# VHH binders against Small ribosomal subunit protein uS2c (rps2): the designs that were tried, part 2

Target 1, 281 residues: Small ribosomal subunit protein uS2c (rps2), of Bigelowiella natans (Pedinomonas minutissima) (Chlorarachnion sp. (q06j20)
Amino acid sequence: MNFELKNFNTIRINKNQTILIKTTNLENSSKEDTYQFILKMLKAGVHFGHKIKKWNPKMSPFIYQKLQGIHIIDIIQSYTYLKKACKLVYSKSLTDNYNTFLFVGTKKQSPIPNSIFYHASRCNSFYINNKWLSGMLTNWENTTRSINTLKYLKVYQKTNMFSKLSMKTHSIIDKKKNRLEKYFGGIQNMTSLPSTVILVGQHNEITASKECRKLGINNITILDTDCNPEFVDLFIPANDDSSSSLNLILGELQVAINIGRQKFCENLKTWKNSSSILKQI

## First folded at step 7 (VHH; framework vhh_vobarilizumab_d1)

Design s19 (from e3 with S53P)
Fold by ESMFold2-Fast, scan of step 7:
Formats: C-alpha cells, structure tokens, sequence
Structure s19 (fold): chain B 281 residues (1-281), chain A 121 residues (1-121)
C-alpha cells in the first residue's frame, strides 16, 4: 500500500531536498497552489517597477498601475510568463542531458551578479557575471582558446617549473590567470554553445542578447519597466533591482531545470530496470 | 541556517493522545507552509497534515477528524495534536518546511530529525 500522497510523485534533488510533483503534469495548477505562489511573488516584490521617469512605453501592456512615482507590474502576467519560462527549461532538461543553460548578469553595484552565480551553480549550469566580452558566443573558437589557456595556466601554476620562474614573471602569469578566471571561469567546462541563455539586466546585456539572436539560441530575459520586450524571444516582466525578486525568479528557473534533470534520470533508470527484467524472462 | 527540532513523541495506549511540537529557527516562520510527515517501519514517508501561511489546513484521510495541526508564529513553533490514536499511527513523525514552484508543485526543502510515536497495548 502506498502511503505517499496519491496525486504526487517524489523527486529527490539532493540529500536534504525532495520534490513532490503532481501525478498528471506541469500544465495543471490547482487554484490554491496558484494563489499561494502569487502571494509568494507579491511578498518578494516582483511587481515593483522603476520610477515613472525611467520607463519604456513598450512595457505599458505589463504595467498594472502607477503608484507614488513608480510603475507597478501586472503580477498575473509576471506569473504567466514565469510559468511559461519554467515549462520551457523543464522540458529541455527532461528531453536529454545535452541541453545546457547559461545565466548572464553583469550589472555592477546590484544584486544581479551574486544571484546569477548562486542560481546557476545550484542547477549545475554555466554563468557570466563579471563582463560580457564581444564575441563570447559568436566567436566560439576564440572563447574556447581562452578557456584552454585558463585551464593550462591553472595546471602550470601547480608545477615545479612555475616555482622556478622570477617573481616578476610569476606575477604576470598570476594576473593573466586571474583575469581569465574572472571572465571565463563560469564557462570553463562548457564544451559547446548553450541551448538556452537566461539574461538579467537587459541594458547591460544587449550584446549577449544580439549574439543569441544571431546564433538562434533561445534567450529568456527578465524585463523591468525600463526594458524593451521587442529584443527578446521569451521574457518575464519583473523587478530586477531587489535580491528577493531576483532570487524568486531565478530560483524558480533553477528548480525547474533540476526537476527536469532529475526526472530524466529517473525515467532512464526505470527504462534500464525494465529492460533488465525483460531480458531475464 | 534553517533548523527544525521535534519533541513530544513517546509511547501511548490505543485511544490515547499526544501533542508534538516543532521549534523552527533561521527563517520567517509565519511566511511558510509547514507540514507534518510520518514514516512507519517498511513504508514510505507520508504527508499527515499541512498548514498554510493564512492558517488554512489540510489533512490525510487517515487522520482527518483525529489530528489537528496548528502554529504559534510568535514562538516559531508548529504543533500536531493527536487524538484517538491507533496502532497504525505508530511511526517516526517529521516536521517539514514545504515550498512552491511556479504554482503547480510543492516540495519539501527542510526536514527535522523526527520523533518516534508508538501506539501499543
């Protein structure tokens, strides 16, 4: 007899975390589950836009109202677009292990770079949170050479030969390695172009967005009230200025990726087990 | 860090009562869905009762009408009042913090160590 919830399957992400997934599919949300999640979004401040003077009129369809000098984003639309983005990354993760994700957000003096690193790392994905160098994706051969140089310098610094170099040469090599680590460290294990790029801070990442468009790479962009929705494939209208808002949005994408990857592994394990049993018969 | 510490488990006779407590720390308790799960020997972990931030509650069919989940937000404590206990209620009871993902799924992100409840004799 199964004493687990009848309408849920359990998915284990790590030793301390288990996900309860509804038996039907991700398309079906109960009214109570939807209500609770919208309350969670409101509490995180997802709906707080920028000051009225800093808005883009093309974002007007996503603005609920103007209140005390700021735009209030339509939380229902934020929820709808977030749900669409989560379903997309879940489906990609569920399909195979070759779908990869790159999180990009480099805006200095903001919560974006730390949030990017935190969430990308927790779904075993890649990130760029210091500076986007022109051609990072469109000139993949050059990026691969930079990554290989970083890898070689890291190995070289552990050798007896490095220890024998002059202090001046040692310092020059260390500075080069640190610069490469800063710009390419988050993508050093990336062997091919990513399947999906998640962008935060559109104005700072316009070059990254253009490179994704040129290469046909799906991009998901968080758009605040001062952004332009015409330059993105899929977007999420949301506050990009607060840690709580960013951590909620990026956290949901992270969880969707992890659920998909875990479900892929469980499906593969079930198939292998069924094949073994059939062979024994 | 998030910490959940259960207490109140023990041995009771059939028809008896127990109150389990869970002391929570490291997060804003009032903002979170809290739940009690149980695991009997040789069985999977089962949701017993849950409580939403708005104090609305849910119960497994097997305990509905006998168990009451409640919380004290001022004390950051979750309770499970267990009445009319049966031998089949014998299990390790776990306090849990559940969270939501894009309105369609719930998952448990933190577990307590568990407290044993034995209903015998």
Amino acid sequence: as target 1 above (281 residues)
Amino acid sequence: EVQLVESGGGLVQPGGSLRLSCAASGFTFSDNYMAWYRQAPGKGRELVAGIYPDDSTSYADSVKGRFTISRDNAKNTLYLQMNSLRPEDTAVYYCARDDYTWGSYRYTDHWGQGTLVTVSS
Scores: ipSAE 0.032, ipTM 0.411, lowest interface PAE 3.8, mean pLDDT 81

Design s2 (from e3 with F27R)
Fold by ESMFold2-Fast, scan of step 7:
Structure s2 (fold): chain B 281 residues (1-281), chain A 121 residues (1-121)
Amino acid sequence: as target 1 above (281 residues)
Amino acid sequence: EVQLVESGGGLVQPGGSLRLSCAASGRTFSDNYMAWYRQAPGKGRELVAGIYSDDSTSYADSVKGRFTISRDNAKNTLYLQMNSLRPEDTAVYYCARDDYTWGSYRYTDHWGQGTLVTVSS
């Protein structure tokens, strides 16, 4: 990395056309802080795209070059978009505790479902990491019915009445409860639609993306080189095939949410204390 | 607790000047990065100018040479002097304070309500 370039964003229209813009126009980070974070992103492999044979040409503005059979993502743009996404979730968390986040990533045989669970859980947010059922958000009434059935079955299984049922009936009820837990467990405490949805693995989450658009819900999507940036509100160009890349990207979003929630709490305590002092006079 | 109140917006002819002010509450005014952002209809909110605690400044390329950011720590007031205004400068201008408590990065944690600047005949 050239020292001068840490102050600039590189926007590549195609492989032969590049536009440099000053990073301070978009971000308030110090030059040294920006450089160190970009090094952290490079070490995590955020810039490693998919094989050259598997890519979407509409991602060309975010591709730096081809190297050893893969596309290399423009790390400066990944940094810039990640920073923008972190600011968005931070500001939403800072505004009030009723803003909720839903992490979605269901791609089997990938690090995505486990990373989704890990990071959503660490910022007390909701997740769907097994299967997106059509209508999960657009048919919210049906979703709440399924959640209520899950909660009822969990309570029922702890009763003396349940213990007196036949083994066959036990198996039927357990199978139904396990199916509902698998699909709705991560959202069972969600009382309203989420304010923001974070999507990983665009090709697997097309239905979820469409539902967010229909409902006007902000969605942040991680886009690898085989993804389509058209029709996406806010995205982060990044490697979605490695745990280290996903953990860094989702980890930064998780931290932003937590810091915002902590700041909201601190501001509320400060306001409450100042109001208490005024009541003493 | 922290309140940011902008003033000085209004209607101005192309080529004219305006001075925006932002009155900030709190004992941390001099220790924080302060900035002006703007949002035009149909566009996202963009950074216009920023000032660090050491009074070093940064500007968006579109306003560099035309706008000047400054602060008065004694008055807890942030200023934006806007010269040679263009129709494309028409936007709601927001005063913002960044908190340094998130690692080494500055994220905007406090916003003003905004002040409208219209550049038109």
Scores: ipSAE 0.000, ipTM 0.128, lowest interface PAE 11.4, mean pLDDT 77

Design s20 (from e3 with D54E D55G)
Fold by ESMFold2-Fast, scan of step 7:
Structure s20 (fold): chain B 281 residues (1-281), chain A 121 residues (1-121)
Amino acid sequence: as target 1 above (281 residues)
Amino acid sequence: EVQLVESGGGLVQPGGSLRLSCAASGFTFSDNYMAWYRQAPGKGRELVAGIYSEGSTSYADSVKGRFTISRDNAKNTLYLQMNSLRPEDTAVYYCARDDYTWGSYRYTDHWGQGTLVTVSS
């Protein structure tokens, strides 16, 4: 055997798939913990890219190899970028209760919209999982007006005045309320622009990405092998076609946000207690 | 307020077993990486075992194969099953919450009061 092979650990994924992991590229402070997490990513299918005919050459630095008609993403880079993204959202959550997160993913016939809703909800964050309307962030005044209209219609529908309207008028108002709930429901409690936007499905969310750049809003995007890493602030090379991969990536971001928020609340309580004691002196 | 309360420590003979428990409150236990640390007389604190929110575990080489860490998210409780105990395992055992854990990176932000484990004949 060759000397270069001494630097690799072999992981068998399927009958026809084996990944060589360079041990020299693993972090040393807790090698076992790092290895276990990479194994978890492999089991979730984070490394499975799109079919060869659907790739973007600009993603070549993040592709480990081509295997059986698909691109295999470099799992070590997926791990490294995911870690960087988690540290960023943790830090933002830890610092300030005004840091808010918006999860965006609208690709129809995919696991993306449901994954977006699930993970955003579990870290008390905002989401858009139906359709990105042009100007949702750049025209914040218009978005606020739409949100206020939605809230008004919800209140109005509970009034005695509404119950006395014709069936035709009820239908018209209900249709308008349902349309607004569909597009703005996930952001109806958002009082200002988000501090960070997490995007899944770059091709579907190109308008959202452009709006974030215009406004200087930090954009974290999951990039599959058919995506473009240009014009993205921070990205995570990963499979965006499987629920397992998405749930792992978004789940880690969700956990990082929640831990940061819990730490912020604890620090705030400690500060309030200290302030209260000082008032007694 | 975050609280971690350990129990189950005591005196045991070499080769014996003990199960430590840690009752957690004041935070969303199910979302957090939890760990057991120990401090022997005259030594610094060392990581014994850790467990991720989903159940994946890690162990110090000195306890691997003898100790088992587990969690019950419904009861907000962390456990450490200690088998084949040795005099060298004598220490105060601390339940800990790491405020951030990513692969090999961790930072412990909350500690329990500790529970003494003495292995002596």
Scores: ipSAE 0.006, ipTM 0.213, lowest interface PAE 9.7, mean pLDDT 79

Design s21 (from e3 with D55S)
Fold by ESMFold2-Fast, scan of step 7:
Structure s21 (fold): chain B 281 residues (1-281), chain A 121 residues (1-121)
Amino acid sequence: as target 1 above (281 residues)
Amino acid sequence: EVQLVESGGGLVQPGGSLRLSCAASGFTFSDNYMAWYRQAPGKGRELVAGIYSDSSTSYADSVKGRFTISRDNAKNTLYLQMNSLRPEDTAVYYCARDDYTWGSYRYTDHWGQGTLVTVSS
């Protein structure tokens, strides 16, 4: 809630809570910018892990300490991994506009599905926030067929032919279209497998994680203190229970993707202008 | 206002050398990570070399052993010494101050106008 900074490596959360941050190991050139961002992460609650009884011991390297019955995530590592993930998606967006991103997070009764939808939509990316159906990526042919069925049903419902069908048939078609929209709506404009998948809620998305590994698709996973880091290549240790924490992390990934795409377009304009000048010579 | 002005580009034969310079102003140069990027026609921009405030450096695999990045904090100038140039090094070279390298939430880059390097016989 409230915190006071005494110096760069000591942050007081309240009168009874203090976090010591060893910032001398940060390899960033601007210490002030890094410091301000870490404060922003702390304000968003990125460092609040699960209760001690609900943790995975394999997350021990990413836990700074225990405080009032919860694990406190090492914010310096959260920052470092987040920056690494942002740099990766920025670089992919900067080098090729064919690079696509799929955001996945389906945990019911959590801020995850809404945060997934919000951030994916704002970087013109794809999302799955209701349910991961086994084979969504590994059986791409079947996924494509489901998407085509959804598109067909949407068009069909707008025709005069549809208006002539019985009410019972209307109900059957509407239910089928709504089910397909629920599961495939967020990927209906995806024409190929994604280049990168961003996963939130490891326990709920284990099948998606396995499918990414099988296909060699890069995945970025947000790991809370109850998660297993052994099963992912790139991850961000962070609180996945609060909307403020998720919105900060997913928001940074969203912004990195958008800036990369904008710079790719600027680079193409510069190349096109240079090519036009060469043609005139 | 952040300004980056590149110079030193030109036409050179394969195996030749060029030194690029970037004059920086409008910020505390000594505190910032600086980098050289390049962009060939029809391709995206790629990182060539980077240098941190402590003078530690990083290079793309394609240029390791041939290119050297350096900085002069007293003159607010970034350099790229390019040796053993190849036709595939032909590109517009950009000097950059990169926000994403130091934790800035804004991810704003500052770029120069670019300088053309052509390696051709």
Scores: ipSAE 0.005, ipTM 0.161, lowest interface PAE 10.0, mean pLDDT 77

Design s22 (from e3 with S56D)
Fold by ESMFold2-Fast, scan of step 7:
Structure s22 (fold): chain B 281 residues (1-281), chain A 121 residues (1-121)
Amino acid sequence: as target 1 above (281 residues)
Amino acid sequence: EVQLVESGGGLVQPGGSLRLSCAASGFTFSDNYMAWYRQAPGKGRELVAGIYSDDDTSYADSVKGRFTISRDNAKNTLYLQMNSLRPEDTAVYYCARDDYTWGSYRYTDHWGQGTLVTVSS
């Protein structure tokens, strides 16, 4: 075979799709481990972009080619950016136990809200998956008041005073509590602004993105072929329409956060033990 | 300091069952992702099953529905329940503490010495 083909592997995803990967461009893992993870990404459909007519030209550097009416995302770049994002959240989790993460994704009739809830919950992080209310981060004082009202109503509903109120008054209070739970429930235990915000569905979360920028909060955004990479601190080029794709990407971020938190606790215990031994001398 | 000691391996007939145990010491077991790997003669080590500190689990496609990974944090012990064993399951099984820290790159920072499982008639 010629020398160019010697450095390429053809990956067959299904009967209708084949992707050529240049193995010499793989980074920061053994070639075998990197190759297997890229296969996992391909099987999850991370590389499937939107139809050709619905793309943003600013995403052209991240598009490998056009195939059967859709843009195919450059899986090597998806892998590289995902790895950078995982290293960032790991480093934040490792450095300071006060680093908090907020997952945001509110696009209705998509896998995004459920995926956001699932992964945020599994790394003891906060989430907003129903609706972003303008000022949720830039007007933190108002958000805190809403959270306090929610907590107060939950306590009040357990009192004897509440049980003696009319059924109409019960309904009014329950509706107010349910509305606050719907919008603020995922952040009710958040005592300060998050250190990092993870956004899915850029077009739906433009207000959240702007608020992060105004406050200097690092944001990680998943960008499909119709998105805009400007004004984003770190992005992951990927399919945001598939549960499999989202669960793989958010799952890797969730795991990185958890491992970072675990190592922080291990390091703290080691430091405390060393300090105690030194005091005995 | 970190020590992982496997037990429960042996010879079993096809269709049989075995339960592997891994006794962990020298670290906070409850805080760590734990996994079982296996290595057949002449092959590299492959992930069989993993379990997170929150008890979420992952399995290799070849063992899904047959193997069950579990942990007992009070005893600092990891388990692998192996059912419907096949000749291709023959391998040395390793208990491992994994580092998922680098996102797409998964590597193990501590290994046990391994326990042999042989599936033959």
Scores: ipSAE 0.000, ipTM 0.146, lowest interface PAE 10.5, mean pLDDT 78

Design s23 (from e3 with S56E)
Fold by ESMFold2-Fast, scan of step 7:
Structure s23 (fold): chain B 281 residues (1-281), chain A 121 residues (1-121)
Amino acid sequence: as target 1 above (281 residues)
Amino acid sequence: EVQLVESGGGLVQPGGSLRLSCAASGFTFSDNYMAWYRQAPGKGRELVAGIYSDDETSYADSVKGRFTISRDNAKNTLYLQMNSLRPEDTAVYYCARDDYTWGSYRYTDHWGQGTLVTVSS
C-alpha cells in the first residue's frame, strides 16, 4: 500500500534513473487505474526526450528535468494530453461517419512509418508514411487526380490490352503505378479532405502541419523535446524515437477511434429501425 | 468546481427496489459519459452501469436486466433504478463522470461522495 506519501512518489525506471511524480494529479478513486496506465507509459519510454543539444525552448513547460544528457518529459502532462486527444478523436468518431482520420509520419530510419501504417490500418483510417508531397491537402484536386490515375493503372494492368504491350511499356507503366502506390496508396480510398490529421515527427511533417492550418483541419501532433507547439491544435508531449512509446500513444488513439466508430454504427442502426417503423405507419 | 451529489441509498429487503439520483453541476452534463460504480466491503470499485451523451447504455453482467441507468439533461441528473435487489448488491454506490471508457481504459475524472445501499432482512 504505497503512495500514501503527501505530494510526490518516486518511480525507478532504470538502475540510474528515477522520476518524481505528483500524486495530487491522481485525484480519484480510479487512482489505481490511472496509476497503472502511467506505469505503462513509463515502461514504454514515453518520457524519454531528445539529447540536451536537440531541444526547442518552447517545449520547456513539458520537460520535467535533464537527466544523463537527455530531457525527461513530464509524464503527467503526456498522460493528460493523451487523454484529451483520445477524447477528441472518440467524440469525432462518435458524431459523424464522414469524420476521417489521416495518420502522417514519414521519418526514415525510425519506427514512425511502420507505426503509422499499423495503427491507421487498424482503425480503418488513412495514412501517409513515405513522403508528404507539397499540396497534398491544399491542392486536393491534384491529389484526387493522382489517386484516380493509380486506380486506373491497377485496373488497366489486369486487362488483356495491357498483356499485349511491349515489355518496355510494361516496365514504364509498372514504375508509374509503383511510384503512385508509394505516395498515395494509403489515401487511395479517401474521397474528401480528412477531418483530423495525426502527425508524428513534426520536423519532417512541417508542410503537412501548415496545410492543415491553412484548411482549418484539426491536427494532433506528437511533440518530442525538439518540436514546436505553435503549429498544432492539440499535442501530446512524448518520445517519438521509440517503437514502444509510439505504439502506446498511437494505439490509444486507434482504440478511441474504433470505440467511437462502433458507437456511431450502433446509433445509426437504432435510427434506421426508428425510421423504418415510421415509414410503416 | 465539478460536483456530483448522490441520494436515494438506504436499507432494503431482498427483492426490493431503490432509485439512486446524482445531481451534477459545474460542467456541461449533456456532453459527458456518466456512470455508476459500486464498492462492496473488502472489494475494489467496479463499474455497474454507464450512459453515453446519446443515451446509449452499458451494464455489468451481474446487474443486466435488473438495473436501469438513465439521465435527465434538463435537470443535470443521473439515475439508477435498481430492481430485484440481492444481498450481493450491498455496496457504496458512486456517481462518476468518465472522460471516456472502454475495456481497461477507464478514465474517471470526478466522483461523488457515495451513497450506501444495504440489502438485508
Scores: ipSAE 0.000, ipTM 0.173, lowest interface PAE 11.2, mean pLDDT 78

Design s24 (from e3 with S56T)
Fold by ESMFold2-Fast, scan of step 7:
Structure s24 (fold): chain B 281 residues (1-281), chain A 121 residues (1-121)
Amino acid sequence: as target 1 above (281 residues)
Amino acid sequence: EVQLVESGGGLVQPGGSLRLSCAASGFTFSDNYMAWYRQAPGKGRELVAGIYSDDTTSYADSVKGRFTISRDNAKNTLYLQMNSLRPEDTAVYYCARDDYTWGSYRYTDHWGQGTLVTVSS
């Protein structure tokens, strides 16, 4: 009766019910694990910043030193912030199925758009990797209308009515559908605003960042040495120019989300065998 | 339901080799950090070896160079290859799923029943 509740997680099943799931009460630390992870980050080039002529002085607390014309990012801080970001997305994923993640990165001729698509898809999350249209989140009603138009056009193109239209009309409809697919395809299954937005390439995503702030949506941003850490909820100081660096950072966030979602689903399955159902606190 | 079933334990002579297997079911094995722990008579459980989803591995100092952890995601199976076994390696070996391991901390949420490894002549 007087057990320590910090050893339990609460899981919401519906508005009026939660289940107490006992987790391990043992936490083990390993200096070797920390060393291996940091070594992995170093091998991926997470610490390689931009050239010294292309930096933001507000990033100085996260720069370890200058080496051969580039800024070297403080890998210990990159590790610490990445760990915080992974804990946050894990906790959100563990809590309920309504927490959704939106990955944003549109910088053309960079590894960012493909990395965004790859990692968002592997954790059943949403993405925008072509262009951020002003108002995508702040004018959510217009965004949902565009999504609905895209879905309608896709269905319409499969009908006999469409097959009977002129070649000119086919071209007009196809161009509209392709434009909508390009901008809204990655979010076409979103039914509400995201709970968390993960941004890569801050300079290209200024509008997205501003919209998150206006709506109070938590954003996690990868910041290279030329970025600005002001007005970002949580950031990860890291190289955003290499595929290996991005794949490591986004891959860790992807894994954290997937483990959290998996744990949530396992807890729902154990609900049938639970002898205790608590009313929502 | 999450299940971890170990096999391969037994009696082996000093200097011998043994391969432990752990069959995992009820979860997406490929996404999870997996580990082997052991408990010697009269001692607490200690981490022997761990493996991340990307095959990055870590080992206790006492087993480095002798033991190799590996995973087969297609078969949902975790392995521990133990070479150059010593009497001090005698313990019950546990397969474990770590719920959370991002930089130095581990939270183990599922344990196998354990398999006994005895190193004796």
Scores: ipSAE 0.014, ipTM 0.466, lowest interface PAE 6.6, mean pLDDT 80

Design s25 (from e3 with G50A)
Fold by ESMFold2-Fast, scan of step 7:
Structure s25 (fold): chain B 281 residues (1-281), chain A 121 residues (1-121)
Amino acid sequence: as target 1 above (281 residues)
Amino acid sequence: EVQLVESGGGLVQPGGSLRLSCAASGFTFSDNYMAWYRQAPGKGRELVAAIYSDDSTSYADSVKGRFTISRDNAKNTLYLQMNSLRPEDTAVYYCARDDYTWGSYRYTDHWGQGTLVTVSS
């Protein structure tokens, strides 16, 4: 075996996903390591903001300078806020139930919906990547009814009774199921409100952000130069138009959630073992 | 402002014991990965021991069984109990913090000034 393999822990998230994590995270403690990550962020285009004509002055503290008609985001602040967000979701994962994170990003004709699906799925979290329907969280009873209808239709479609129905009836039921799958599929296994919501594309998700505030749900939002930082609990100044930028930011959050969940499971096993031994004594 | 202040270094005879302390301020100590590093004369800085927010620990092979890392979250203090000291343990010992507990080593961004430990007769 190679030296580096001896320093890795394997986290099994589910039967199809395994994460390899280095157990000795501080092998070389130079500022070089921080510099290398900032270079990775620059390479991913995290710092590329919107054109100068499309900006919100409230984002001015997070803009480093103007270059070739665009605002350049302060990469050091992007790094700092990303670290804060990763620490928060890691801490939440240590105490919260397994499926309490909701990723939201619905902007059509952008990399956002696919990135949301990809990263939420890889940390066994929920997602909304098609359309935010007003009241999805504040009217949770209505959302639950829609989810239950979706689950019922999916089960019903696999029965012999369904297979004997007319072609016209099949089409009607399939259209209703597809509509519900489109809007609620990513949250169909959500039994309660999420503890934390991660938003991408603030302008498209303003209703989601307002609902989180009304319910006191912790909200992490990726903010580009045209966004409003006053609408969120914690934000990450970053380019939300690039797949590479989004995948880097959401990828780091995904890993932090998974590591926190691994530690939660390890702590739970340790506590149960201690309780069993104490009861035997 | 994050500050890490080490104390407890000194001269000790081979086979002796010494306890290092690191007083932390400017951040939520209990949520962070904390570590002790050392730099021996003519060598690079190396990891000695680390402790996570859940109090799980890791040690360099050269110190395992002799050194114990611990922390007091109420006092925001990190400790390194050093037993059965050897001449090769002579080094400047540094307290360190990682802002992202399970991120790569690239997220380590705060160091103490160091405390000298000399093991000789």
Scores: ipSAE 0.006, ipTM 0.165, lowest interface PAE 9.9, mean pLDDT 77

Design s26 (from e3 with G50S)
Fold by ESMFold2-Fast, scan of step 7:
Structure s26 (fold): chain B 281 residues (1-281), chain A 121 residues (1-121)
Amino acid sequence: as target 1 above (281 residues)
Amino acid sequence: EVQLVESGGGLVQPGGSLRLSCAASGFTFSDNYMAWYRQAPGKGRELVASIYSDDSTSYADSVKGRFTISRDNAKNTLYLQMNSLRPEDTAVYYCARDDYTWGSYRYTDHWGQGTLVTVSS
C-alpha cells in the first residue's frame, strides 16, 4: 500500500487553539502515489471548468481542452499548484504557531461558504463566509472596533441591566449584535492581520484580493476558468462550483496546516524538555 | 541550526559495498522522516530510499534488494548500506530531512552537502 491513514491526534496550542492531526504512512513510490491522487482529483471533479462562453483567456495555459460546451482544466497543473500551496502553508505553520490563516468565500447559493467554515474550523483558522466589508484588512483599526463592539454586546446581553430594557430596545440591540456576529464572528479572536489568506470565488472576493495585495499578505486563490490569475500571489486552477472539488482542495490545505502546526508543537515540547534537563546539569 | 553531514563515500569496484552515514543535529531526529537522494552528473536528484519515524522503509526500484536504509535515533545518525554496487550507482549522495508525507506530497526542507560515490574498476 502506497497510502494508509491511521489515526487522528488533537494538539492544543493554547486555551482557545486546538488542532486535529492525521497520522499516515506512505511508501516511497511517488509516481504511483501521484497517480492515485490525480485519480481522486478527477473523481472529485476538480477538472470541470465553466461553460466556454464564460472563460477568461488569461486562464488558457491551465485549460486542457474544450469538451461538451465546457472547459476542462489541466489536472496535472491543478495537482502541481495544489502541491505548491500545501508546501507553502505547511512551511508557514512549521515556522511559527502565530502564523494565522484566513479563509474567505462568501458566494451565496454555492457550496463555498459552508466549505470555508468547515475547513477553517478544522485547522483552527479564521474565516469570512458571509460578506467581505470594504476595509476589513486595510482598515484594521475599524475592524478591531467592530470586533470589540460585538464582544461588548455579547457580555452586555448577559447582564441584569439588559434584562430591564424594553422589548423594542432588546430587539434593536439583538439585531446589531447578530449583524456583527454574522460579519465578524469568524475573525472575532483575530488579534492581528493574517499571515496568509485563502480565497474561494475570485469574482466575489475581488476587494479582499486587492486588500491582500496592498498589505503584502500572501494570497492563495482557487481559480476556475472564468478567473484572472494576475490578481493573485499563488493560485490553484480548479472547479470552485462543486462541494467535492472544494472539499478536496481545501481539505488538503487544512491537513498541511495541521501537520505543520503539530510538528512545530512537537519540536517546541522537545526543546522545552531538553532545556529543563540542561538546567539540572 | 539544522545540520546534515554525510560521510562514507569513495571509490569502489563494481560488485563492492559502501556504507554511507549522515550525522544530524539541530532538530529532533527521531520525529522526522529521513531520506537518501542521489544526483549523477547532468541529471536531476533522484530519491533512493526513505525511512519514517516508525522505522518503516521504502526504496527506488533501481536499488531494491541491494540498498538498506536504517537509523540510529540514539546517535542521531542515518545510514545507507549499499551492496552489489553498479557503475550506474555513481552519483553524489545527499542526506535529506523530509518533515512529512501525506497524500501524494513530500516536503524536503533540509539537505546535506553530499558525498561522492564512484563505482569504477
Scores: ipSAE 0.006, ipTM 0.157, lowest interface PAE 9.7, mean pLDDT 78

